# Designs tried in a protein design chat: VH-VL binders against q0aze0. Part 354

Target 1, 268 residues: q0aze0
Amino acid sequence: MKIILVNNRFKENTEKKAQEIAGQLSALNVEVIIDNGLDEPYAGTVDFIMVLGGDGTMLRAARRYGQRAIPVLGVNMGTVGFLSNIEINELAEYLPLILREEYSLEARMMLEVAVFQQQSLLTRVFCLNELLLRSNSPRMLSFALEISGQKLEPYRGDGLIVSTTTGSTAYSLSAGGPIADPQLDAFIVTPVASHIINKRPLVVSPEREISLHLLEEREAIIGIDGQIKMDFGAENRVLIKRAPHPLLMVNLKAKPFFTSIDRSLQRQ
Below, E stands for the ipSAE of ESMFold2; O stands for the ipSAE of OpenDDE; V2 stands for 0.75 times the mean of E and O plus 0.25 times the DockQ between their complexes.

## First folded at step 14 (VH-VL)

Design CC66 (framework fv_inotuzumab; at its last look DockQ between E and O 0.81; V2 from the best seeds 0.77)
Fold by OpenDDE, look of step 16:
Structure CC66 (fold): chain C 268 residues (1-268), chain A 123 residues (1-123), chain B 112 residues (1-112)
Amino acid sequence: as target 1 above (268 residues)
Amino acid sequence: EVQLVQSGAEVKKPGASVKVSCKASGYTFTDYAIHWVRQAPGQGLEWIGGINTYTGDTYYRRKFQGRVTMTADTSTSTVYMELSSLRSEDTAVYYCARDESYYDYLSGYFDYWGQGTLVTVSS
Amino acid sequence: DVQVTQSPSSLSASVGDRVTITCRSSQSLVYSEGNTYLSWYLHKPGKAPQLLIYDVSRRFSGVPDRFSGSGSGTDFTLTISSLQPEDFATYYCLQATHFPLTFGQGTKVEIK
C-alpha cells in the first residue's frame, strides 16, 4: 500500500504529525509520501490520500489529486471545517480500517475550470469549492454570464462566484448564496456586490456549462478555491463544467452535515 | 473603510512582558489573518508571526518561539501579541498587518497595516 | 531561512526618473500550482508600510500605475516608471512562499 500524506508546511504541527504518521505506517510496510505543497504532486500510483489540516489543505489536495479517483481522507487537527472526517486523535483507532480498505466513499462534484485567451487555452484546473471572478479595483465589473448557450442579462457588481455544493458553505455563503446539501450535484452561481444587487443566486444543473467574460476593458482576477489567482481581462473567458471525476472522500465516521453547520458558521 | 488600530506606546524593563493590541474594523474579521512585523531602529522590517483568526492557528518565527503569543478575540475583532522576556533588542516599532485568508490558507501579502506601536525596552 | 536580497541598498534619483529595484531569493519562490508569493511595500518614516504589489505583478488597489512588478523564480523587480515626490521612501520585498516569511533588507530611494 502507498499513501500520500498531505500537510501544510506553514503549519509545523501538521508537518510533525505527518512525519510521525509516516514512521508508523512505514513500520507497517506502507509506503508513504509526504506532500507539503512545495513540490509537484506525486505522479505515481497511490492507494490512499490522507490530508492533515483544515479545509484549505483539503482543497489543495483535491486540486492536486482529485482527478485521479483516489480515496481522500480529511483528518482535522483542531480547526473548524466541513471537509474533515475524523480528528487526529482518532487516527490510531481508524488506521486498521484504512489499511484494510474498510470504509465508505462519498463522491463530491468538482469544477473543471478552463481559462482562455481568445481561442487559446491558458490553463485548466479542477477544484472542489469555487471559482471567483472579482474586480481588481473598487470599481464594479460588467461581465456576461452564459449558461448552456443562454445569455443572461449583463451583470454589474464586484464579481461572481461559481461554486459546487461543497463550496456552498465557503465564500458563496458569505456572498449570500444558499447552503446546499453536499450530496447534491449542482452549480451555485452567486453574485458578489457591495452595493445594490438585483440578481439572485442561481442553482444550476451540473449538466450545464457556465461561461464568463468581461464586457469592458477592466482588470479582474480569477480566484480558485481562494488559493489560485489569475489575471482576467477583456480578452479572456472562463468556461466552467462539472469535472469528469468527483473527489472521493473517505467516510470512516458519520458526520452529519446539517447538525454541524451551526457550530461551524458561528465562527464567521 | 478597513482600519487596524493598535494600542499605545509601551516602556518596559528587561525581563518584562508586553502585550500589544490590534483592533480591526471595516471588514469581516475572520476572513483575514493578522501578522505582526517589527522594525528596530536603523533596521529593516522583520516578520514575527501571524494568527489565523478563523482557525486560530498561529505561525511564529522560530526566533520568537517560546516568547511570543498571539491571540484573537472575535467578539471585539482584536488581535493581541504578547512578547515575554523582553530584551533591549526587542526595542522596535511593532506593526500588525492584514493578510487575506481562506480557511487555513494565507495569501502571504499584507494589504493593510496598523499605525505601529513603539515598544521601548530599557533598564 | 530563505534569504531575500534587494539591490541596490540605496539609490539617488530625481523626479521623473525610472527606478528599478531588484529582489533576489536564495531559493525559488514558486509554490505549487504556480503561485509565487512575492510582494512589495513602500515605507516612510513615522508611517505604516503600504502594499504596492502582490503576487509578483498585481498592483494593489489605489496604487498608481507607475508602479509595476515583474519576475519569476528567484529574481523579481519593482519598477517605478516616473518617480514622483511622494515616492521617496524605503522599499521592501516580502516572500511568503517559504516559512518563515522574510523581508528584503530594504532599498532607500533618496532625492538626488
Scores: ipSAE 0.735, ipTM 0.902, lowest interface PAE 0.7, mean pLDDT 93
Fold by ESMFold2-Fast, scan of step 14:
Structure CC66 (fold): chain C 268 residues (1-268), chain A 123 residues (1-123), chain B 112 residues (1-112)
Amino acid sequence: as target 1 above (268 residues)
Amino acid sequence: EVQLVQSGAEVKKPGASVKVSCKASGYTFTDYAIHWVRQAPGQGLEWIGGINTYTGDTYYRRKFQGRVTMTADTSTSTVYMELSSLRSEDTAVYYCARDESYYDYLSGYFDYWGQGTLVTVSS
Amino acid sequence: DVQVTQSPSSLSASVGDRVTITCRSSQSLVYSEGNTYLSWYLHKPGKAPQLLIYDVSRRFSGVPDRFSGSGSGTDFTLTISSLQPEDFATYYCLQATHFPLTFGQGTKVEIK
């Protein structure tokens, strides 16, 4: 059995904890690969991925490995996140279940984001939460949104979010988008500080293609899961589709999504 | 508007502790980590550590471990840095600075800074 | 610790001059998905530092376009295309790829 441990680059204690866990797993005859983000993703066959950190570390793991149909478990090292399933102090209790493959899987849709320049593909990335188009200057953006070839009236404002249902509680929520059951498959399209008063969030079939391009030359950025930034100009176009494979999240214990989000919103 | 406002200058004896505050306004407090950076007289900028205001995670440079504690009070949007066992070499201007975070991810650049707090350690 | 070295430590220049400051790290600063955590700051006596450039080459909001950043891996450059009176200051680079975060020693830009 081969397991990848994904940890946070900033927190020295997560590196030490990853080494400790790797030692424990090696004693159980499990091969361990530590992914701290500095190297290319491990290319070999892997049976399981364990994420040691918060939701941001899980999002990085999803971008690196989410399209490979490998079970991914979020192990929280501190405060409980939406994408973690167990706490670090519970790992010893659940480890036998992991090794015997006695767990359920929850499929979470992902976005495929393709950025073009003059019809040439520049890059293709995957993400679990969202793509954010935003201005990188004090000037408002003017941009075109197309949904499966249907051209909407131009947008004017600070930007736009195209989110998965998993991402509904991230940037989309902050911008006024709906909270979505992550078991649903849909794109959520949420305007950011629109100057057009009637531009509302849209809930769109995940089988649709969404495209964006600027109508005026502006300094803009495409953000992926709050972690990757790409310059976006009038010569660029972005195409967003459902990714070929969902992220397979490990469920070892019940996590009541609705009561968790309700408590989070009450306590802020 | 985004502002980070720090507490006033402090004069301390060697061996004492100092606690500097950094009050944030004009943005969502938990969307940004707060780091602490100091500059001793005639020296360059030195990173001390930081705190993720959403997760509560702290990051301390090894030379300050055991002497520095960073805390965040979300109800007042204030971050505190306490430095104990003060030495004359700790005399410096201490700055807080914000770092855009996304859960436990840190962007790693400091877009807005506090005005600085002079801490003088002398007998 | 990853060491960050700036060159030169100081320079003299006149208003209108092109100024270049380099920053070299002892290890590559490239992280996942090509992210490179290198930023540049302007610092004047009695004032707080100010962000100029982040992620190697992205200009922070409100920063004049005479400031630009470039580089990759271990070698980075800040360029001021036409120095203005308010630009006489000390400049610092910061790496945030490796823990602990490390500043360069600073480059002082003085009037000729």
Scores: ipSAE 0.814, ipTM 0.906, lowest interface PAE 0.9, mean pLDDT 91
Fold by ESMFold2, look of step 16:
Structure CC66 (fold): chain C 268 residues (1-268), chain A 123 residues (1-123), chain B 112 residues (1-112)
Amino acid sequence: as target 1 above (268 residues)
Amino acid sequence: EVQLVQSGAEVKKPGASVKVSCKASGYTFTDYAIHWVRQAPGQGLEWIGGINTYTGDTYYRRKFQGRVTMTADTSTSTVYMELSSLRSEDTAVYYCARDESYYDYLSGYFDYWGQGTLVTVSS
Amino acid sequence: DVQVTQSPSSLSASVGDRVTITCRSSQSLVYSEGNTYLSWYLHKPGKAPQLLIYDVSRRFSGVPDRFSGSGSGTDFTLTISSLQPEDFATYYCLQATHFPLTFGQGTKVEIK
């Protein structure tokens, strides 16, 4: 059995704990790869991914491994977030179940994001929470949104968020979008500081294709999960689709979404 | 308007402690970690540590471990840095600076800085 | 600790000059998905440092286009294409890929 341990760049406690867990698993003849983000993603066959950290660490794991249909467990090392399932002090209790593969899985939709320069594909990336289009200057953006070839009236403002339901509690929420049940598959399209009165958040079928491009020359940035940034200008277009595979999140411990939502949001 | 406003200059004796505040305004406090950076006379910038205001996690450079404590008060949007067992080489201007966060993820650059707090350690 | 070394330590220049400052890291600063956490700051005595460039080459909002950053891996450069009177200052690079965060020793740009 082969397990990847994903940890946080800045948290020494996470690194020390990853080494402890790796030692315990090695003693059980489980092969362990530690992913601290400095090396390329492990390319070989992997049976399980354990994320030691918060929701931000889970987002990196999802982008690296989410398309590979590997079970991913969030292990909280501090503040309980939306994507962790168990606490670090509970891991020893659940480890036998993990090794016996006695757990359920919850599928979480991901985005596939393709950025073009004119007609040429520049890059393709996956996303668990959201794509953010935003201005990279004091000036507002004017931009076009198309949904499955249907052009909406132009947008003007600071930008736009295209979120999964999982991402509905992140930037989308702060920009006025709805909280969505993560068991639903959908796009949530939320304007950021729109100067166009009639631009309300949209909830869109996951089968649609969403495209964005600027209507005038401006410096903009595409942000992915708040962690990847790409330049975006008048020569660019981004196409957003449902990713081929969902993230497969491990459920070992009941974590009722609706009763936990108010407590998680009170931290803001 | 984004602002980080620090407490005023301090004069301390060796062996004492100092607590510098950094009050944030003009943005959502928990969207940014706060780092502390100092500059001793004639020296460059030195990172001391930081605190993620969302998670409460602290990160201290090893040389300060055991002497520095950083705390955040979300109700007042204020971060505090306390440095104990002061020595003459701790004489410096201390800056707070913010680093955009997304949960436990940190962007790793400091976009806005406080005005600086001079701490002088002398007998 | 990852060391970052700036070159030169100081230089004299005139208004209008092209200035380049180099920052070299003892280890690669490349992180997951190519993210490279290197940033540049301008610092004048008695004032707070100011962010110029982040993520190697991205200009911070409001920073004039005469400032540019480049590089990869371990070697990075800040370029000021045409020095202005307000640009005489000390410049620092910062790496944040590795714990602990480390600044270069600084490059003082003085008026000739």
Scores: ipSAE 0.764, ipTM 0.889, lowest interface PAE 1.1, mean pLDDT 90
ESMFold2 (binder alone), look of step 16: mean pLDDT 91; pTM 0.946

Design CC67 (framework fv_inotuzumab)
Fold by ESMFold2-Fast, scan of step 14:
Structure CC67 (fold): chain C 268 residues (1-268), chain A 123 residues (1-123), chain B 112 residues (1-112)
Amino acid sequence: as target 1 above (268 residues)
Amino acid sequence: EVQLVQSGAEVKKPGASVKVSCKASGYTFTDYAIHWVRQAPGQGLEWIGGINTYTGDTYYRRKFQGRVTMTADTSTSTVYMELSSLRSEDTAVYYCARDESYYDYLSGYFDYWGQGTLVTVSS
Amino acid sequence: DVQVTQSPSSLSASVGDRVTITCRSSQSLVYSEGNTYLSWYLHKPGKAPQLLIYDVSYRFSGVPDRFSGSGSGTDFTLTISSLQPEDFATYYCLQATHFPLTFGQGTKVEIK
């Protein structure tokens, strides 16, 4: 069995924990690869991915490995998170179930984001939460939105979010989007500080293709899961569609999504 | 209208503790981590540590470990840095600064800063 | 700790001059997905530091276009294309790829 351990860059303790867990797994004849983010993603075959950290670390793991149809378990390192399933102090208890493959899987849709310069593909990335188009200057954007070839009236404002249902509680929520059951597959399209009063969030089929381009030259950025930035100008177009594979999240114990989000909203 | 407002200057004796506050306004408090940076007279900027206001995670540079504590009060949108066992070398202007966070992800740059708090350690 | 060294430590310049400041790290700052966590700050006595450039080359909102950042791996540059009176200050780079976060020692830009 081959397992990837994914940790974050800011907590010195997570590297130490990753090494300790790797030692324990190696003693059980499990091959372990540690992904601390400094190297390219591991390219070989992998049976399981264990994420040691919060939701941000899970999002990085999903971008790197989510399209490979490999089970991914979020292990909370003491932080609250929606994407973690067990706590680090529970790992020893659940490890025999992991090694025997005694767990259920929950599929979470992902976005495929393709950025073009004129007619040439510049980059293709995948993400679990959202794409954010935003201005990188004090000036608002003018941009065009197409949904499956249907051209909407032009947008004016600070930007737009195209989100998965998993991402409904992230940037989309802050911009006025709905909270969505992550068991549903849908795109949520939420405007950011639109100058046009009646631009509403849209909930659309995950089979649709969404296209964005600027109508005036502006300094703009495409953001992916709040972590990756890409320049976006009038010569660029972005195409967003459902990714070929969902992220396969491991369930070892019940996840109380609605009570968790309710509690989180009361704290803010 | 983003503002970080720090508490006033402090004069302390060696061995004492100091607690500096940083009150945030004009944004969603839990969307940004707060870091602390100091500048001693004639020296450059030195990162001390930070706190993720959403997760509660703290990050301390090893040389301050054991004598620095950072806390956040979400109800008042205020972050505190307490530094104990003060030495004359701790005389510095202490700044808080915000770092855009996305859950446990930190962007790692400081877009808005507090005005600074002068801490003088002498006897 | 990853060390960050700025060059020069100080320089004298006139209004209208092109100014170049270099920041060198002891280890590569490239992280996952090509992210490179390097930012530049302007600091004046009696005032808080101000962000100029983040993630190597992105200008912070409201920062004049005379400021630009470039570089990769371990070598980074802040350029001021035409120095203005308000630009006389100390400049710092910050790396945030490796824990702990580390500032350069600073570069003081003084009137010639």
Scores: ipSAE 0.803, ipTM 0.906, lowest interface PAE 1.0, mean pLDDT 91

Design CC68 (framework fv_inotuzumab)
Fold by ESMFold2-Fast, scan of step 14:
Structure CC68 (fold): chain C 268 residues (1-268), chain A 123 residues (1-123), chain B 112 residues (1-112)
Amino acid sequence: as target 1 above (268 residues)
Amino acid sequence: EVQLVQSGAEVKKPGASVKVSCKASGYTFTDYAIHWVRQAPGQGLEWIGGINTYTGDTYYRRKFQGRVTMTADTSTSTVYMELSSLRSEDTAVYYCARDESYYDYLSGYFDYWGQGTLVTVSS
Amino acid sequence: DVQVTQSPSSLSASVGDRVTITCRSSQSLVYSEGNTYLSWYLHKPGKAPQLLIYDVSTRDSGVPDRFSGSGSGTDFTLTISSLQPEDFATYYCLQATHFPLTFGQGTKVEIK
């Protein structure tokens, strides 16, 4: 069995814990690859991915490995998160179940994001939460939104978010988007500080294709899961569609989404 | 309007502890980590550490580990840095600075800074 | 720790001059999917540092066009195309790819 351990770049305690876990797994004849983000993604075949960290670390793992149809387990390092399933102090208890493949999988849709410079593909990236288009200056943006060939009236404002249902509790929520059941497949399109009255969040079929481009030269940035940032100008356009494969999240322990979000929102 | 407002100057004796506060306003507190950076007289900027205000995770440079503690109070949007076992070499202006975060991810640049707090360690 | 070295440590210049400051890291600053966590700051005595450039080349909101950043891997440059009176200051680069975060030693830009 071969497992990738994904950890956070900033936390020395996370790196030490990854080495400890790698040692424990090696003692059980499990081959371990550590992904701390500094090298290219591991290109070989693997059986399981274990993410040591919070939701941001899980988002990085989803970008790198989510399209490979490999079970991914979020192991919380003592922080509260929505994408982790077990705590680090529970790992020893659940490890036999992992090794025997005695767990269920929950599929979470992902976005495929393609950014073009003029007619050339600049980059293609996958994400679990959202793409954010935002202004990088005091000037509001003017931009075009097209949904499966249907051109909407131009947007004027600070930006736009295109989110998965998993991402409904992230940037989209802060911008006034709805809370969505992460088991549902849908895009959520939420405007950021729109100057047009009646620009409302849209809930769109995951079979749709969404495109964005600027209508005027402005300083803007595209953000992907809050981690990848790219300059976005009038010569750029972005194309968003459902990724070919969902992220396969491991369920070893019941984790109630609705009660968790309800408590989070009430405590502020 | 985004502001980070720090507590006032402190004078301490060697071996004492100092606790400096950094009060945030004008943005969602938990969307930004707060880092601490110091500048000793005639020296450059030195990163001490930071705290993720969403997760509570702390990041300390090894030199300060064991004598620095960073805490965040979400109800008051305030971050504290406490430095113990003070030495004359700890005399410096201490700055807090915000770093856009996304859960446990940190963007790694500081767009707004506090005004600075002078800590003088002398006998 | 990843070491960050600025060059020069100081320079004398006149208003209108083109100023170039370099920042070299002991290890590559490229992270996941090509992200590079390198930022530049301006610092004047008695004031807090202020952000100029982040992610190698992105100007912070409100920063004048005369400031630009470039570079990749281990070698980075801050350029001021036409120095203004308010630009006489100390400049610092910061790497945030590797723990711990590390500033360069600073470059002081003084009146000639």
Scores: ipSAE 0.738, ipTM 0.883, lowest interface PAE 1.5, mean pLDDT 90

Design CC69 (framework fv_inotuzumab)
Fold by ESMFold2-Fast, scan of step 14:
Structure CC69 (fold): chain C 268 residues (1-268), chain A 123 residues (1-123), chain B 112 residues (1-112)
Amino acid sequence: as target 1 above (268 residues)
Amino acid sequence: EVQLVQSGAEVKKPGASVKVSCKASGYTFTDYAIHWVRQAPGQGLEWIGGINTYTGDTYYRRKFQGRVTMTADTSTSTVYMELSSLRSEDTAVYYCARDESYYDYLSGYFDYWGQGTLVTVSS
Amino acid sequence: DVQVTQSPSSLSASVGDRVTITCRSSQSLVYSEGNTYLSWYLHKPGKAPQLLIYDVSTRASGVPDRFSGSGSGTDFTLTISSLQPEDFATYYCLQATHFPLTFGQGTKVEIK
């Protein structure tokens, strides 16, 4: 059995814990690869991915490995999160089930984001939460949104978010988008500070293709899961569609999504 | 609109502790980590550490580990840095600065800074 | 710790000059997915530092377009295409790829 341990570069204690866990797993004849983000993603065959950290670390693991159909378990290091399933102090209890492959899987849709310059593909990335188009200056953007060949009236404002249902509680929520059951497959399209008559969030089929481009030259950024940033100009366009494979998340214990989000909203 | 306002200058004796505050306004407090950076007289900028205001995680440079404590009060949108066992070489201007975060991810650059707090350690 | 070295330590220039400052790290600053956590700051006595450039080449909001950043891996450059009176200051680069975060020692740009 081969397991990838994914950890966060800014959490010194997480690096020490990852080494400790790797030693424990090695003693049980499990091959361990540690991924702290500094090296290329591990290209070999892998049976399981264990994410040691918060939701941001899980999002990085999803971008690197989510399209490989490998089970991914979020292990919380003491922080509150939506994407972790167990706490680090529970790992010893659940490790025998992990090693015997006795767990259930929950599929979470992902986005495929393709950025073009003219007709040339510049990059293709996958993500679990969202793509954010935003202005990188005080000037608002003017941009075109097309949904499966249907051209909408131009948008004017600070930007737009195209989110998965998993991402409904991230940037989309802050911009006024709905809270969505992550078990549903849908795109949520949420305007950011629209200048024109109140543009509403849209909930559309995951079979739709969404395209965006600027209608005038502005300083703009495309953001992926809040972690990858790319310059976006009038010569660029982005195509967003459902990724070929969902992220396969490991369930070892029940986690109450709706009561967790309800508590979070009351604490703001 | 976005502001980071720090507490006033402090004069301390070697061996004492100092606690500097940094009050944030004009943005969602938990969307940004707060870091602390100092500049001693005639020296360059030195990163001390930071706190993720959403997760509560702290990140300290090892030379300050055991002497520095960073805390965040979300109800007042204020971050505190307490430095203990002060030495004369701790005399510096201390700055707080914000770092865009996304859960436990940190962007690693400081777009807004506090005005600075002079801490003088003399015997 | 990853060492960050700036070159030169100081330079003298006139208004209108092109100024180039280099920042070299002892280890590659490339992270997951090609992200490189290198930023540049302007600092004047009695003032807080100001962000100029982040992620190697992205100009911060409100920063004049005479400032540009470039580079990859271990070698990075800040360029001021036409120096203005308000640009006489000390410049710092910061790496945030490796823990702990480390600043360069600074480059002072002074009037000729």
Scores: ipSAE 0.749, ipTM 0.886, lowest interface PAE 1.3, mean pLDDT 90

Design CC7 (framework fv_inotuzumab)
Fold by ESMFold2-Fast, scan of step 14:
Structure CC7 (fold): chain C 268 residues (1-268), chain A 123 residues (1-123), chain B 112 residues (1-112)
Amino acid sequence: as target 1 above (268 residues)
Amino acid sequence: EVQLVQSGAEVKKPGASVKVSCKASGYTFTDYAIHWVRQAPGQGLEWIGGINTYTGDTYYRRKFQGRVTMTADTSTSTVYMELSSLRSEDTAVYYCARDQSYYDYLSGYFDYWGQGTLVTVSS
Amino acid sequence: DVQVTQSPSSLSASVGDRVTITCRSSQSLVYSEGNTYLSWYLHKPGKAPQLLIYDVSTRFSGVPDRFSGSGSGTDFTLTISSLQPEDFATYYCLQATHFPLTFGQGTKVEIK
């Protein structure tokens, strides 16, 4: 059995914990690859991915490995997040279940984001939460949104978010988007407004293609899961689709979504 | 707009502790980590550490481990840096600066800075 | 620790000059998906530092377009295309790919 341990680059203790866990797994005749983000994603076959960190570290793991149809387990290092399933101090208890493949999988849709300069593909990335288009200057953006070839009236404001249902509780929520059941597959399109113009969030089929481009030359940024940032100008276009494969998240422990989000919204 | 306002100048004896505050306003406090950077007279900028205000994770440069403690009070949108066992070499202007975070991810750049707090350590 | 070295340590220039400052790291700063955590700051005595460029080449909001950043791997440059009076300052690069975060030693841009 081969397992990838994904850890956060910035948390000094995660390297030591990754080494400790790798030692424990090696003692059980499991091969371990440590992914600290400095190298290209491991290209060989693997059976399981264990993410040591919070939701941000899980998002990085999803971008690197989410399209490979490999089980991914979030192991929280102290703070409870939406994408982690167990705590680090519970790992020893659940490790036998992992090794016997005694767990359920939850499929989470991902976005495929393709950025073009004129007619040339500049980059193609995947993400679990959202793409954010935003102004990088004091000036408001003017941009075009197309959904499956249907041209909407121009948008004017600070930006736009195209989110998965998993991302409904991230940037989209902050911008006024709906909370979505993560078991649904849908795009949530949420405007980031500089004033009220009756632009409402849209919930659209995950089979649709979403296209964005600027109508005026402005300094703008495309953000992917809050972690990757790209300059976006009037010569650029972005195309957003459902990714070919969902992220396969491991459930070892029941984590009720609705009661968790309800508690989060009621707390200060 | 975005502001980071730091506490006033401090004069301390060697061996004492100092606690500097950094009060944030104009943004969602937990969307940004706060780092501390100092500049001693005639020296360059030196990163001390930071705190992720959402996760509570702290990050300290090794030379300050055991002497520095960073805490965040979300109810007042204030970050504190306490430095103990002060030496004359700790005389510096101390800055807080924000670093956009996304859960446990840190962007790794400091877009807005506090005005600085002069800490003088002398006998 | 990853070492970050700026060159030159100081330079003298006149208003209107093109100025380039280099920043070299002892290890590659490339991270997942090509992310490179290098930023540039301007610092004047008695004032807080201010962000100019982040992620190698992205200009921070409100920063004049005479400032630009470039580079990859271990070698990075900050360019000021036409120096203005308010640009006489000390410039610092910061790497945030490797823990701990490390600043360059600074480059002082002085009036000629």
Scores: ipSAE 0.722, ipTM 0.877, lowest interface PAE 1.3, mean pLDDT 90

